# VH-VL binders against q9hc84r5073to5261: the designs that were tried, part 2

Target 1, 189 residues: q9hc84r5073to5261
Amino acid sequence: CICSMWGGSHYSTFDGTSYTFRGNCTYVLMREIHARFGNLSLYLDNHYCTASATAAAARCPRALSIHYKSMDIVLTVTMVHGKEEGLILFDQIPVSSGFSKNGVLVSVLGTTTMRVDIPALGVSVTFNGQVFQARLPYSLFHNNTEGQCGTCTNNQRDDCLQRDGTTAASCKDMAKTWLVPDSRKDGCW

## First folded at step 1 (VH-VL)

Design e06 (framework fv_emapalumab)
Fold by ESMFold2-Fast, scan of step 1:
Structure e06 (fold): chain C 189 residues (1-189), chain A 120 residues (1-120), chain B 111 residues (1-111)
Amino acid sequence: as target 1 above (189 residues)
Amino acid sequence: EVQLLESGGGLVQPGGSLRLSCAASGFTFSNYAMSWVRQAPGKGLEWVSAISGSGGYTYYADSVKGRFTISRDNSKNTLYLQMNSLRAEDTAVYYCAREGYWSGYYLDYWGQGTLVTVSS
Amino acid sequence: NFMLTQPHSVSESPGKTVTISCTRSSGSIADNYVQWYQQRPGSSPTTVIYEDNQRPSGVPDRFSGSIDSSSNSASLTISGLKTEDEADYYCQSYDSSTYVVFGGGTKLTVL
């Protein structure tokens, strides 16, 4: 299952449904419905690309965060769009390409494309401040994902699953329900 | 509303020990790295120590390494700083600060501070 | 490690623009983000700029931040200066290895 975003607002879900959503907050990209593989969760923080804050203004991804429980330790790995280089935070502490801890490997391809791998789960996430791509094995995550990336079920009809468990007619309407409440800011929705 | 409240400051003799606490509320405490920053009377800000959200990683300024220990209890939303072998130059207001979720070492919220005075 | 150097003090009249510099002693200022904190007398620091040039909610747009790689410096610019802007201002960056570093602070007086 592959989920991706490009152009700041264009998403492709794990089952290949495309939609456009312009958010200015932190949203759940993906999380496990049932905690089977470390309660894996992905979050995307968005902001305005320029100083403009109007509803029609372009949005850009600012940071992509991965939450993963390894043994008794809850890990947070955050990939932040930097000016000239990507910044990777491991539990909010900056780390360099090649760092690995508790089954999580971080790397930077070139100078700007950040990558996080969890080899035991076959999970790989890349982010360069403009686009992201999250790859999850269908065999492990089948029928156990929710969020803006939809359900990994190989069936587009259930991709627009909302936070309350209902299915929206459009994934654009679904996407806003995955707002992370304690990351709200002025003008956030 | 994010709130950080420090306690445990006071007067202590050189060579003594003191434990500071910071009670956090209004956010998911375990998702944020936390720092202690101090300010000597009439002086600037000096970073002291930081701890990751999980508590698995700690960092210390050279001036306090080996004497201070940072820790946290995520079940109680509380950050601690155990200060041993205190010196006169450790006299300062100690601030608890939250590090921004998406930015390494951006300190987005600060407590009111607690005064530690080291003198005889 | 490195040091961040700020002017001890700056002063300017109301309505004018003031700029406070923050110069990195070794390594590039552009390697890591720079934050700016405002501390009024008797108060805790509050953030006025984070990640070089971003403003937290509630900070007026007359506060701006910038980076100049050629001088290896970051700058905080306050336009339309008001008496309420009187405070100590601190820049802050980090060493990607282990450390947070603050500048020595700049006392701004509005005269």
Scores: ipSAE 0.006, ipTM 0.580, lowest interface PAE 9.0, mean pLDDT 84

Design e07 (framework fv_emapalumab)
Fold by ESMFold2-Fast, scan of step 1:
Structure e07 (fold): chain C 189 residues (1-189), chain A 120 residues (1-120), chain B 111 residues (1-111)
Amino acid sequence: as target 1 above (189 residues)
Amino acid sequence: EVQLLESGGGLVQPGGSLRLSCAASGFTFSSYGMSWVRQAPGKGLEWVSAISWSGGSTYYADSVKGRFTISRDNSKNTLYLQMNSLRAEDTAVYYCAKEWELLRGYFDYWGQGTLVTVSS
Amino acid sequence: NFMLTQPHSVSESPGKTVTISCTRSSGSIASNYVQWYQQRPGSSPTTVIYEDNQRPSGVPDRFSGSIDSSSNSASLTISGLKTEDEADYYCQSYDSYNHVVFGGGTKLTVL
């Protein structure tokens, strides 16, 4: 099962359903319904690319967060003297390409393309500050994923599964329900 | 609507211990990172410690490493700071603060603070 | 691994504009987002600017933030100064280890 996001707002679910969603907050991309493999969870944090907060304004992914077992890994792109560089935080500590701990491997290709592998599960996640892709084996994760990446069931009919367990008519409407909860009035939607 | 209420501050002797609590309400506590930030009387803000939304990662300022322990109980919506081997320079108002994002945002809400005085 | 340096105090008359700087001692100011907090005596801090230049709901548009990589500084600008703007202002960022770093604070006096 492969889930992807590109162009700041274009998504393709694990079962191949495509949709467009312009979010400006943190959303659950994927999480296990039943905690079978370390309660694997993926979160994408989005923001406006500029100070303009209009419906037509471009969105840029800010960070991708991975939770696996008791570990938190954050992938982000920072500006260093006007140049973009990938930054991988493993339990909030920066790590270099080739780092590994507790069955999790990290690597960086070029300056911004970050990759996290969990070889025992056949899982890989890639992020470069613009494009995201997660690869999960169907054999391990079938019928056990929810989030903006949809269900890994080989059936597009159930891809738009909302947080409350119902299926939306469009995955764009489903995507909104995976907002990480927030009580502030700051324009998250 | 969002409320953070600190408790547990007070007067303690040098070398003593105190445990601070922060009761959170009005948001999904388990979805956000939390921090403790202190302010000595008449001084500026100093970050003390942070904990990830899951409790899986904790971070400390060099001045408190080995003496303070941050923890959380997501089932009780409560953040804790266990302070051991207290020194006079730990005297401060301690604020509990909610992070906007998963341990990389700003502090969108702050508690009222609780005063810790370390003095003989 | 770095310090954020602010002026100790700034003062200006009502209706005028004031700018408070926040300079990073090592590494680029643009490497991590900068936040600005306002604290009045006896009160908890509140956010006036986050992620370099964003305003939370309820903060007047008189408040703005900017980043200047050439001077390695962030700035908070307050236009149309009002007496209620008197407060301590703190800049804040993160280091590469995700440790929170606060500036020393600037006392703004409006007189």
Scores: ipSAE 0.000, ipTM 0.465, lowest interface PAE 15.0, mean pLDDT 84

Design e08 (framework fv_emapalumab)
Fold by ESMFold2-Fast, scan of step 1:
Structure e08 (fold): chain C 189 residues (1-189), chain A 122 residues (1-122), chain B 111 residues (1-111)
Amino acid sequence: as target 1 above (189 residues)
Amino acid sequence: EVQLLESGGGLVQPGGSLRLSCAASGFTFDDYAMSWVRQAPGKGLEWVSAISGSGGSTYYADSVKGRFTISRDNSKNTLYLQMNSLRAEDTAVYYCARSYYDILTGYYFDYWGQGTLVTVSS
Amino acid sequence: NFMLTQPHSVSESPGKTVTISCTRSSGSIASNYVQWYQQRPGSSPTTVIYEDNQRPSGVPDRFSGSIDSSSNSASLTISGLKTEDEADYYCQSYDSSNPWVFGGGTKLTVL
């Protein structure tokens, strides 16, 4: 199963449903329904790209967070001497391309494209500050995912699964229910 | 070993219909997007249609939109292309191709079938 | 949307080096990875280069790929040319609006 986001607001779920959502908070992209594989969870933190904060204004991903077992990996892009560079924080500590610990491998291609692999699970996540992609084996994660990336069930009918367990008519309506409550900012919606 | 085996090609009259099949083996079929790519005699490669791993998203070239329907049956590891309102210009070898989608690598075809010939003539 | 333009044909003698270009009509060639496919007469296509410059297992190091942002093009270079390299070569790229864009193909003749 593959979930992607690009253009700051365009999403494609694990089952291939496409939708547009403009959020300015942290949302659950994916989490396990039943904690079978280290309680794997993905979060995306969004912000306004420009100073203009209107409902129609462009959104940009700020950071992608991965929780696996007791580890937290954060992927973000920072300015270093006027140049954009990828930054990977492994349990709050900056690490370099090629770092690995407890079955998790991180790498950077070029200056901004960050990748996290969990080979034992066949999981791969990429992020460059503009787009992300998460790849999960259907054989391990089928019937056990929820979030903005939808269900990994090979059935689009249940893709717009909301936090309360009901299915929304549109995935745009579903996406906002995956707001992380503690991440709220003024104007968060 | 990854294998893609096309079938269903043949001779058909203009305006007719034909269904192509591609039997996949050697990999987890529903983890991959699949495509149909055709090649008219003596011509180059032309992408025709693509379907996501789940079957939920489909894409079509403008030349076939509304006439062709791509689908898949993940329980049978089989990809299909239903071709309706066939025209002489649809005459081509049709290849089944596995699509590798990754933001780092982009969309590319890592495995191709042997192809099946579709001839549209009166 | 964009187009990828290749020369229709190139020709070179055995042992020499040949380069095939693939030029993107709009947007940067470096924005998305470029792949190269080889199709020998009577055969299905096979991948010789992916991710701009990577070789699949079994592809000899005589094949290499590169990107040139100044000309907005990708290139496939084949050194030590052999008669078995006679084939049609296709470049391919993508973007969010165009999932698969092929170049028109280049016929390589080894004389």
Scores: ipSAE 0.006, ipTM 0.438, lowest interface PAE 14.8, mean pLDDT 83

Design e09 (framework fv_emapalumab)
Fold by ESMFold2-Fast, scan of step 1:
Structure e09 (fold): chain C 189 residues (1-189), chain A 118 residues (1-118), chain B 111 residues (1-111)
Amino acid sequence: as target 1 above (189 residues)
Amino acid sequence: EVQLLESGGGLVQPGGSLRLSCAASGFTFSSYYMSWVRQAPGKGLEWVSAISSSGSTIYYADSVKGRFTISRDNSKNTLYLQMNSLRAEDTAVYYCARDFYGYGMDVWGQGTLVTVSS
Amino acid sequence: NFMLTQPHSVSESPGKTVTISCTRSSGSIASNYVQWYQQRPGSSPTTVIYEDNQRPSGVPDRFSGSIDSSSNSASLTISGLKTEDEADYYCQSYDSSNLWVFGGGTKLTVL
């Protein structure tokens, strides 16, 4: 099952449903319904690309967060000497390409494309500050994912699963229900 | 004030080339997708090409693939469209547009006319 | 690949309400955002509705947008018609397979 996001607002779910959604908050991209494999979860933090917060202003992914077992990995892009570079925070501490801990491997391709692998689960996540992709084996995660990435069921009919357990007609309407509650403190919705 | 100003249009022979420019002002140019949209005389709007904020992702309409090249210079706040192997069917007013996240336009330029004829 | 179909022309009297439809040929109209553009004679397009139903600053509240999944259509509604509303109106949507798609345009005449 592959889920992707590009252009700041374009999504393709694990079962291949395409939709657009522009948020300015943190949303659940994917989480396990039942905690079977370390309660794996992915979050995408979005913001306005500039200080201007008009309704038509472009939204940009700020950071992608991965929670696995007791570990938190944050992928973001920062400016170093006038050039964009990937920054990986492992339990809030910056780490370099090639770092590994507790079965989680991190790497950087070029200067901005960050990758996190969990080989024991066949899980791979990439982020470069513009594009996100998560690959999860169907054999392990089938019928056990929810979030903006939809269900990993090989059936697009159930892709738009909302937080309350109902299925929306449009995945765009589903996407807003995956808002992380504490991000509302910043005026998000 | 947010503005987009196109230039570089003109009369060109079939098989010729033209380079269009779009000068952006009043906003952070490097934060937006940008698009070129054209309109043949008396006809509707047709999307031509789009480029991501950093320039790393580029899209073309099938009708112009291999002939047109979109590019941008974020240090100069300028968008470009290099048009090669021009055909009579490319005759149109070409608009520069600010593209909010690659799915729609919120600011449009005045347009520049490209006429391809012998 | 999908197309967006609009009526070629619509006419209505000043002060009345007009609705322009935009029907998607395949895939759901609700899957991606719909924008509406206004183009007056001799002018460049301007955006009157974005993200299905949002109005840019400066666009009067007489303009509204909606999505109807049952007819697989988006609609632009203009109430209290004024002569300055005479223009061509274009809907536009996007998807990853077709990229940016424009409707054929609707000529609005206010008489």
Scores: ipSAE 0.007, ipTM 0.566, lowest interface PAE 10.2, mean pLDDT 86

Design e11 (framework fv_emapalumab)
Fold by ESMFold2-Fast, scan of step 1:
Structure e11 (fold): chain C 189 residues (1-189), chain A 120 residues (1-120), chain B 111 residues (1-111)
Amino acid sequence: as target 1 above (189 residues)
Amino acid sequence: EVQLLESGGGLVQPGGSLRLSCAASGFTFSDYYMSWVRQAPGKGLEWVSAISGSGDSTYYADSVKGRFTISRDNSKNTLYLQMNSLRAEDTAVYYCAKDTVTTYWYFDLWGQGTLVTVSS
Amino acid sequence: NFMLTQPHSVSESPGKTVTISCTRSSGSIASNYVQWYQQRPGSSPTTVIYEDNQRPSGVPDRFSGSIDSSSNSASLTISGLKTEDEADYYCQSYDYSNHVVFGGGTKLTVL
């Protein structure tokens, strides 16, 4: 199952449903419905690309967070000596490409493309400050995902699963229900 | 199944203190903002306080700032409101209410309420 | 800070339609969502409309909500009135300066 986001607002769910959503808070991209594999969870923090904070204004991903077992991995892009570079925080500590701990491997390709692998689960997540992609094996995660990435069921009919357990007519309406409450900001929907 | 149950109300004298509790069941308590909303006898609804899912952010109406403290214990699925320096105008039924993530400050579930009477 | 103003009471016969207004004193009514709650005597409030015009599961189609920017107000409309609709109705909105604001409430009598 592959979920992706590009252009700051365009999403493709695990089952291939496409939708556009402009959020400026932190949202659950994916989490396990039943905590079978370390309670794996993915979050995307969004912000306005410029000082314009209107409904039509462009959104940019600020950071992608991965929670697995007791570990927190944050992927973001920072400015280093006038150049954009990927920054990976592993339990709040910066780590370099090639770092690994407790079955989690991190790497950086080029200057900004960050990758996190959990080989035991066949899970891979990439982020470069603009585009996100998460790859999960259908065999392990089928019928056990929820969030903005939808269900991993090979059936688009259930992709727009909302936080309250109902299915929305559009995934854009579903996406706003995955707001992380503590991330609420003025204009978050 | 899905419910909120308030307790801790009662008679208290002006200047006194009281702590209200709200027991939540049937939903993932730590995922949601929770609020206290009160209603004086024969009057309308008035929002009192709110707390984020983690407990890190708290909000208060101007009428209760510095006197009331909202808190939660996610391990017990319980919301609290500590009320100090109580005044006659704090007399009301206090409702526990759950916010939703689909809208900001939309209360989709309410408790039964607990009566607080402040009189000498 | 802003206030939401509702009529104190409205009354109408069974089968007819009634509309309850909710007017915002400052700032645009359309800037933030409006919710509507129903409270029967001795009961806690329940939601009949959220996000301006959405109905929760189980709320009859007779209930609808709307926004009118020209009068800076929100409206709750109840058609096909039934005696069970007798209750107090509250509108509610918010902003980040005032947080949550409730209207004063409207007592609906159906006779």
Scores: ipSAE 0.000, ipTM 0.486, lowest interface PAE 14.5, mean pLDDT 86

Design e12 (framework fv_emapalumab)
Fold by ESMFold2-Fast, scan of step 1:
Structure e12 (fold): chain C 189 residues (1-189), chain A 117 residues (1-117), chain B 111 residues (1-111)
Amino acid sequence: as target 1 above (189 residues)
Amino acid sequence: EVQLLESGGGLVQPGGSLRLSCAASGFTFSSYAMSWVRQAPGKGLEWVSAISGYGGSTYYADSVKGRFTISRDNSKNTLYLQMNSLRAEDTAVYYCARGGWLYFDYWGQGTLVTVSS
Amino acid sequence: NFMLTQPHSVSESPGKTVTISCTRSSGSIASYYVQWYQQRPGSSPTTVIYEDNQRPSGVPDRFSGSIDSSSNSASLTISGLKTEDEADYYCQSYDSSYHWVFGGGTKLTVL
């Protein structure tokens, strides 16, 4: 199952349903319905500011967060010397291409394309600040995903599954229900 | 306001053990990585160890790996450093610092550890 | 593993500008963010620059940071020197193995 986002607002779910959604908050891209494989979860934060928010108020890039077991991996793009560069935080600590820990591998291609692999699960996630792609094996994750990436069921009928467990008529309407409330961001709580 | 208060320092013999504590207040402790940084008398700063917000990841300087263990108790807003097999070169003021991703934004007053016969 | 090398000491008169360098021995200085810390006599360190060139709230704009890839170094520049700037300054960065490394420190004397 492959889920992707490009052009800032275009999504393709795990089962190939396409929709357009433009959000400014943090949303659940994918999470396990039942915690079978380390409670794997992916989030897209459209306004990732530093912990000291006031210092970075003028620039809040996008960030993609991966939670797996007890680990948190954040992929974001930051401005270094007037140029965009990938920044990977592994449990809140910066790491570089080639880092690996507890079955999670991190790499960077070029200067901005970040990749996270969990080989034991056949999972890979890539992000460059504008385009995201998550690849999950159908054999392990079928009938156990929810979020903006939809269900991994090989059936588009159930792709627009909302946070409350109902199915929306449009995936655009479904996408907004996966909002993660964040009191630090205006309009996101 | 944000406060970090170290304790547990003192005089210890070479080969001995000591546990340092850092009491944190004024912020959501579990949301921040925490670190220990030391400074030998009249010398510069040396990073010792870091721990992620929920304790899932720990990191150590090569000079202390295998001898020191960093841990935290988020229910008590307290950071710990268990120091074993202490050597004379471990003599330093040990600072508790908030941060671990890009910089240390708050530092405690430090606690002195003296390893001497 | 890598080292960050700073001059042991630097001196300048009040009102003048001083620059403290921090040179990386291995790996590109531009590959990892550089932070700068100030430690006044008898005090704990405080952050004056983070992420190469950002100032925390309360740090005057007389303090600035920069990176020079050609010399593989970072610099802390303090303009309009005041006697209160007299302190030890430390640069700090990291590597792909999760090592935080501090420079040896530079003693700034304002005389």
Scores: ipSAE 0.007, ipTM 0.487, lowest interface PAE 13.0, mean pLDDT 84

Design e13 (framework fv_emapalumab)
Fold by ESMFold2-Fast, scan of step 1:
Structure e13 (fold): chain C 189 residues (1-189), chain A 124 residues (1-124), chain B 111 residues (1-111)
Amino acid sequence: as target 1 above (189 residues)
Amino acid sequence: EVQLLESGGGLVQPGGSLRLSCAASGFTFSSYEMSWVRQAPGKGLEWVSAISSSGSTIYYADSVKGRFTISRDNSKNTLYLQMNSLRAEDTAVYYCAREYYYDSSGYYPLFDYWGQGTLVTVSS
Amino acid sequence: NFMLTQPHSVSESPGKTVTISCTRSSGSIASNYVQWYQQRPGSSPTTVIYEDNQRPSGVPDRFSGSIDSSSNSASLTISGLKTEDEADYYCQSYDSSNHVVFGGGTKLTVL
């Protein structure tokens, strides 16, 4: 099952449904419905500002967060001396390409394309600040995903699954329901 | 400097085929969504087709669906438009256009760079 | 699907203000961003307004954009009109199928 986001608002779900959603907050891209494989969760934060993630004074970049077991990995792109560079935070600590811990491997191709692999699960996630892709094996994750990436069921009819468990007629309407409840951003919706 | 250079236009008879190319330089082509936009002589702009950065998501205007095929080769920094079953109504200047994606504000279909266009004339 | 309707032509004298409307036929104009392009004869289009009301660097502050929900339209306003502003102007948005929609275009003549 492959889920992609490109251009910051165009999505292709795990079952291949395409839609456009413009969000300005943090949303659940995918999470396990039942915690079977480390409670794997992916979030897209459209306005990521931290002291540890260096951002130009007036800009907060987009960040992709991965939760797996007790680990949190954040992927974002920052400006370093006028050049864009990927920044990977592993439990809030910056790490370099080639780092690995507890079955999670991180790498950077070029300067901005970040990749996280969990080989035991056949999971890989890539992010370069503009484009996101998550690959999950159907055999492990079928009927156990929810979020903006939809269901991994090989059936597009249930792709627009909302937080309340109902299916929306439009995946754009579904995407809105995956807002992280504790977001503290003005004008968040 | 961002450059988009179209080629492949020309005179073709109704029912014929043409393949347009757009050579991109001066930016990371594989990171951008691309579109074809056409303009009939003396008429307005009409969007034809769009393709995602990876090539996996494609959209077509209803007027060309089933006849035109958009594709890209990121290793060659080139965008293509294969046009089949051409009609007189397809006569237009075809522009290659880059879609701007602002990294902190998300996507919206905004064409920040346009090629100079290539003329396709369909007549007998 | 929807249409974006613009007046075919508009004309004004130098120094005056002109407003070009772009009306959406169905659904709210505010549901998606509206961009505005300027095309001079023999040239490719260039962006003058994006995201409803933002100006690219290099575009004079005489150009402004707005959304009016009461008329379901977007507007491009050009103040202090100059001869160099003569061009065709196009509004653009997109629909729920991710198809780009252009307005029919407005020819601005500065007399």
Scores: ipSAE 0.000, ipTM 0.455, lowest interface PAE 16.4, mean pLDDT 83

Design e14 (framework fv_emapalumab)
Fold by ESMFold2-Fast, scan of step 1:
Structure e14 (fold): chain C 189 residues (1-189), chain A 123 residues (1-123), chain B 111 residues (1-111)
Amino acid sequence: as target 1 above (189 residues)
Amino acid sequence: EVQLLESGGGLVQPGGSLRLSCAASGFTFSSYAMSWVRQAPGKGLEWVSAISGSGGRTYYADSVKGRFTISRDNSKNTLYLQMNSLRAEDTAVYYCAKDYDYVWGSYEAFDIWGQGTLVTVSS
Amino acid sequence: NFMLTQPHSVSESPGKTVTISCTRSSGSIASNYVQWYQQRPGSSPTTVIYEDNQRPSGVPDRFSGSIDSSSNSASLTISGLKTEDEADYYCQSYDSSNRVVFGGGTKLTVL
């Protein structure tokens, strides 16, 4: 199953349903319904502000967060000498391309395209600050995903599954329900 | 002028408590992670604890975990370290240090240090 | 968890070059940035090198830092050694749990 986001607002779910959604807060892209494979979870924060952001650099980038077992990996972009570069935080510490720990591998292609692999699960996640793609094996994750990426069921009918367990008429309406409540910041809804 | 001023150190008996404060001035306090680093008399530097700029994340050395609590009040530009169940091994000069947050191209650590405040744990 | 190991002391004459090593016991030294601090007796530490090899404003270009992945070590090199360089030097990095790790420190004597 492949889930993608591009153009800042365009999504394609694991089963291939396309929709458009513009969010300001942190949303669940994907999480396991039942914790079978390290409780794998993916989040997209549309306004990732850090304490180091100055008035001259106050624009907050997007960040993609991966939770796997007890590890947290954050993929975002930062300004380095006036140029945008990828930044990977592994348990809140910056790591370089080629880093690996507990079966998680990180790499950077060029200066901005970040990639995380979990080979034991056949999982791969790519993010460059604007475009996201997650690849999960159907054989491991079928009938066990929820979030903005929909269900990995090979059936588009259930892709717009909302947080409350009902199916929305549009996946745009579904996407709103995957807001992380404690992520609400000034101006997000 | 950018500066950090520690206070609250003193003499305390084993098992006692102390709260250290660090007053920051001359920079946007909430934009930087802060750390406490200690140094026993005649010994090397030992990191104690760190807190993110927002206060949302805290970190502790194994030797103080469960006994010390780091916190900050960004409205007052002040960093705190609550020290409980103090031991003789906690005797040291405690430094407040400005740490760079890693996310905005600033991976510099500890560019500004306070003068230090002495904590003596003895009976 | 890992340790950063430094020599306890180094000595050299004025005008010469000295190198202080900082070796990581497990995991790659290149996995996290390395900083170097100078501490003179009775004073707070000051940063002489950050992000492996960068110098803060006001630090002489005689100070330089480097990383050697083959020996799993960082090095601080001070050229044109002066008596005012006599101090304790500490390397510092981060572990994967965002904890700060200091080296044991090296006493530099200029004789």
Scores: ipSAE 0.000, ipTM 0.432, lowest interface PAE 18.0, mean pLDDT 83

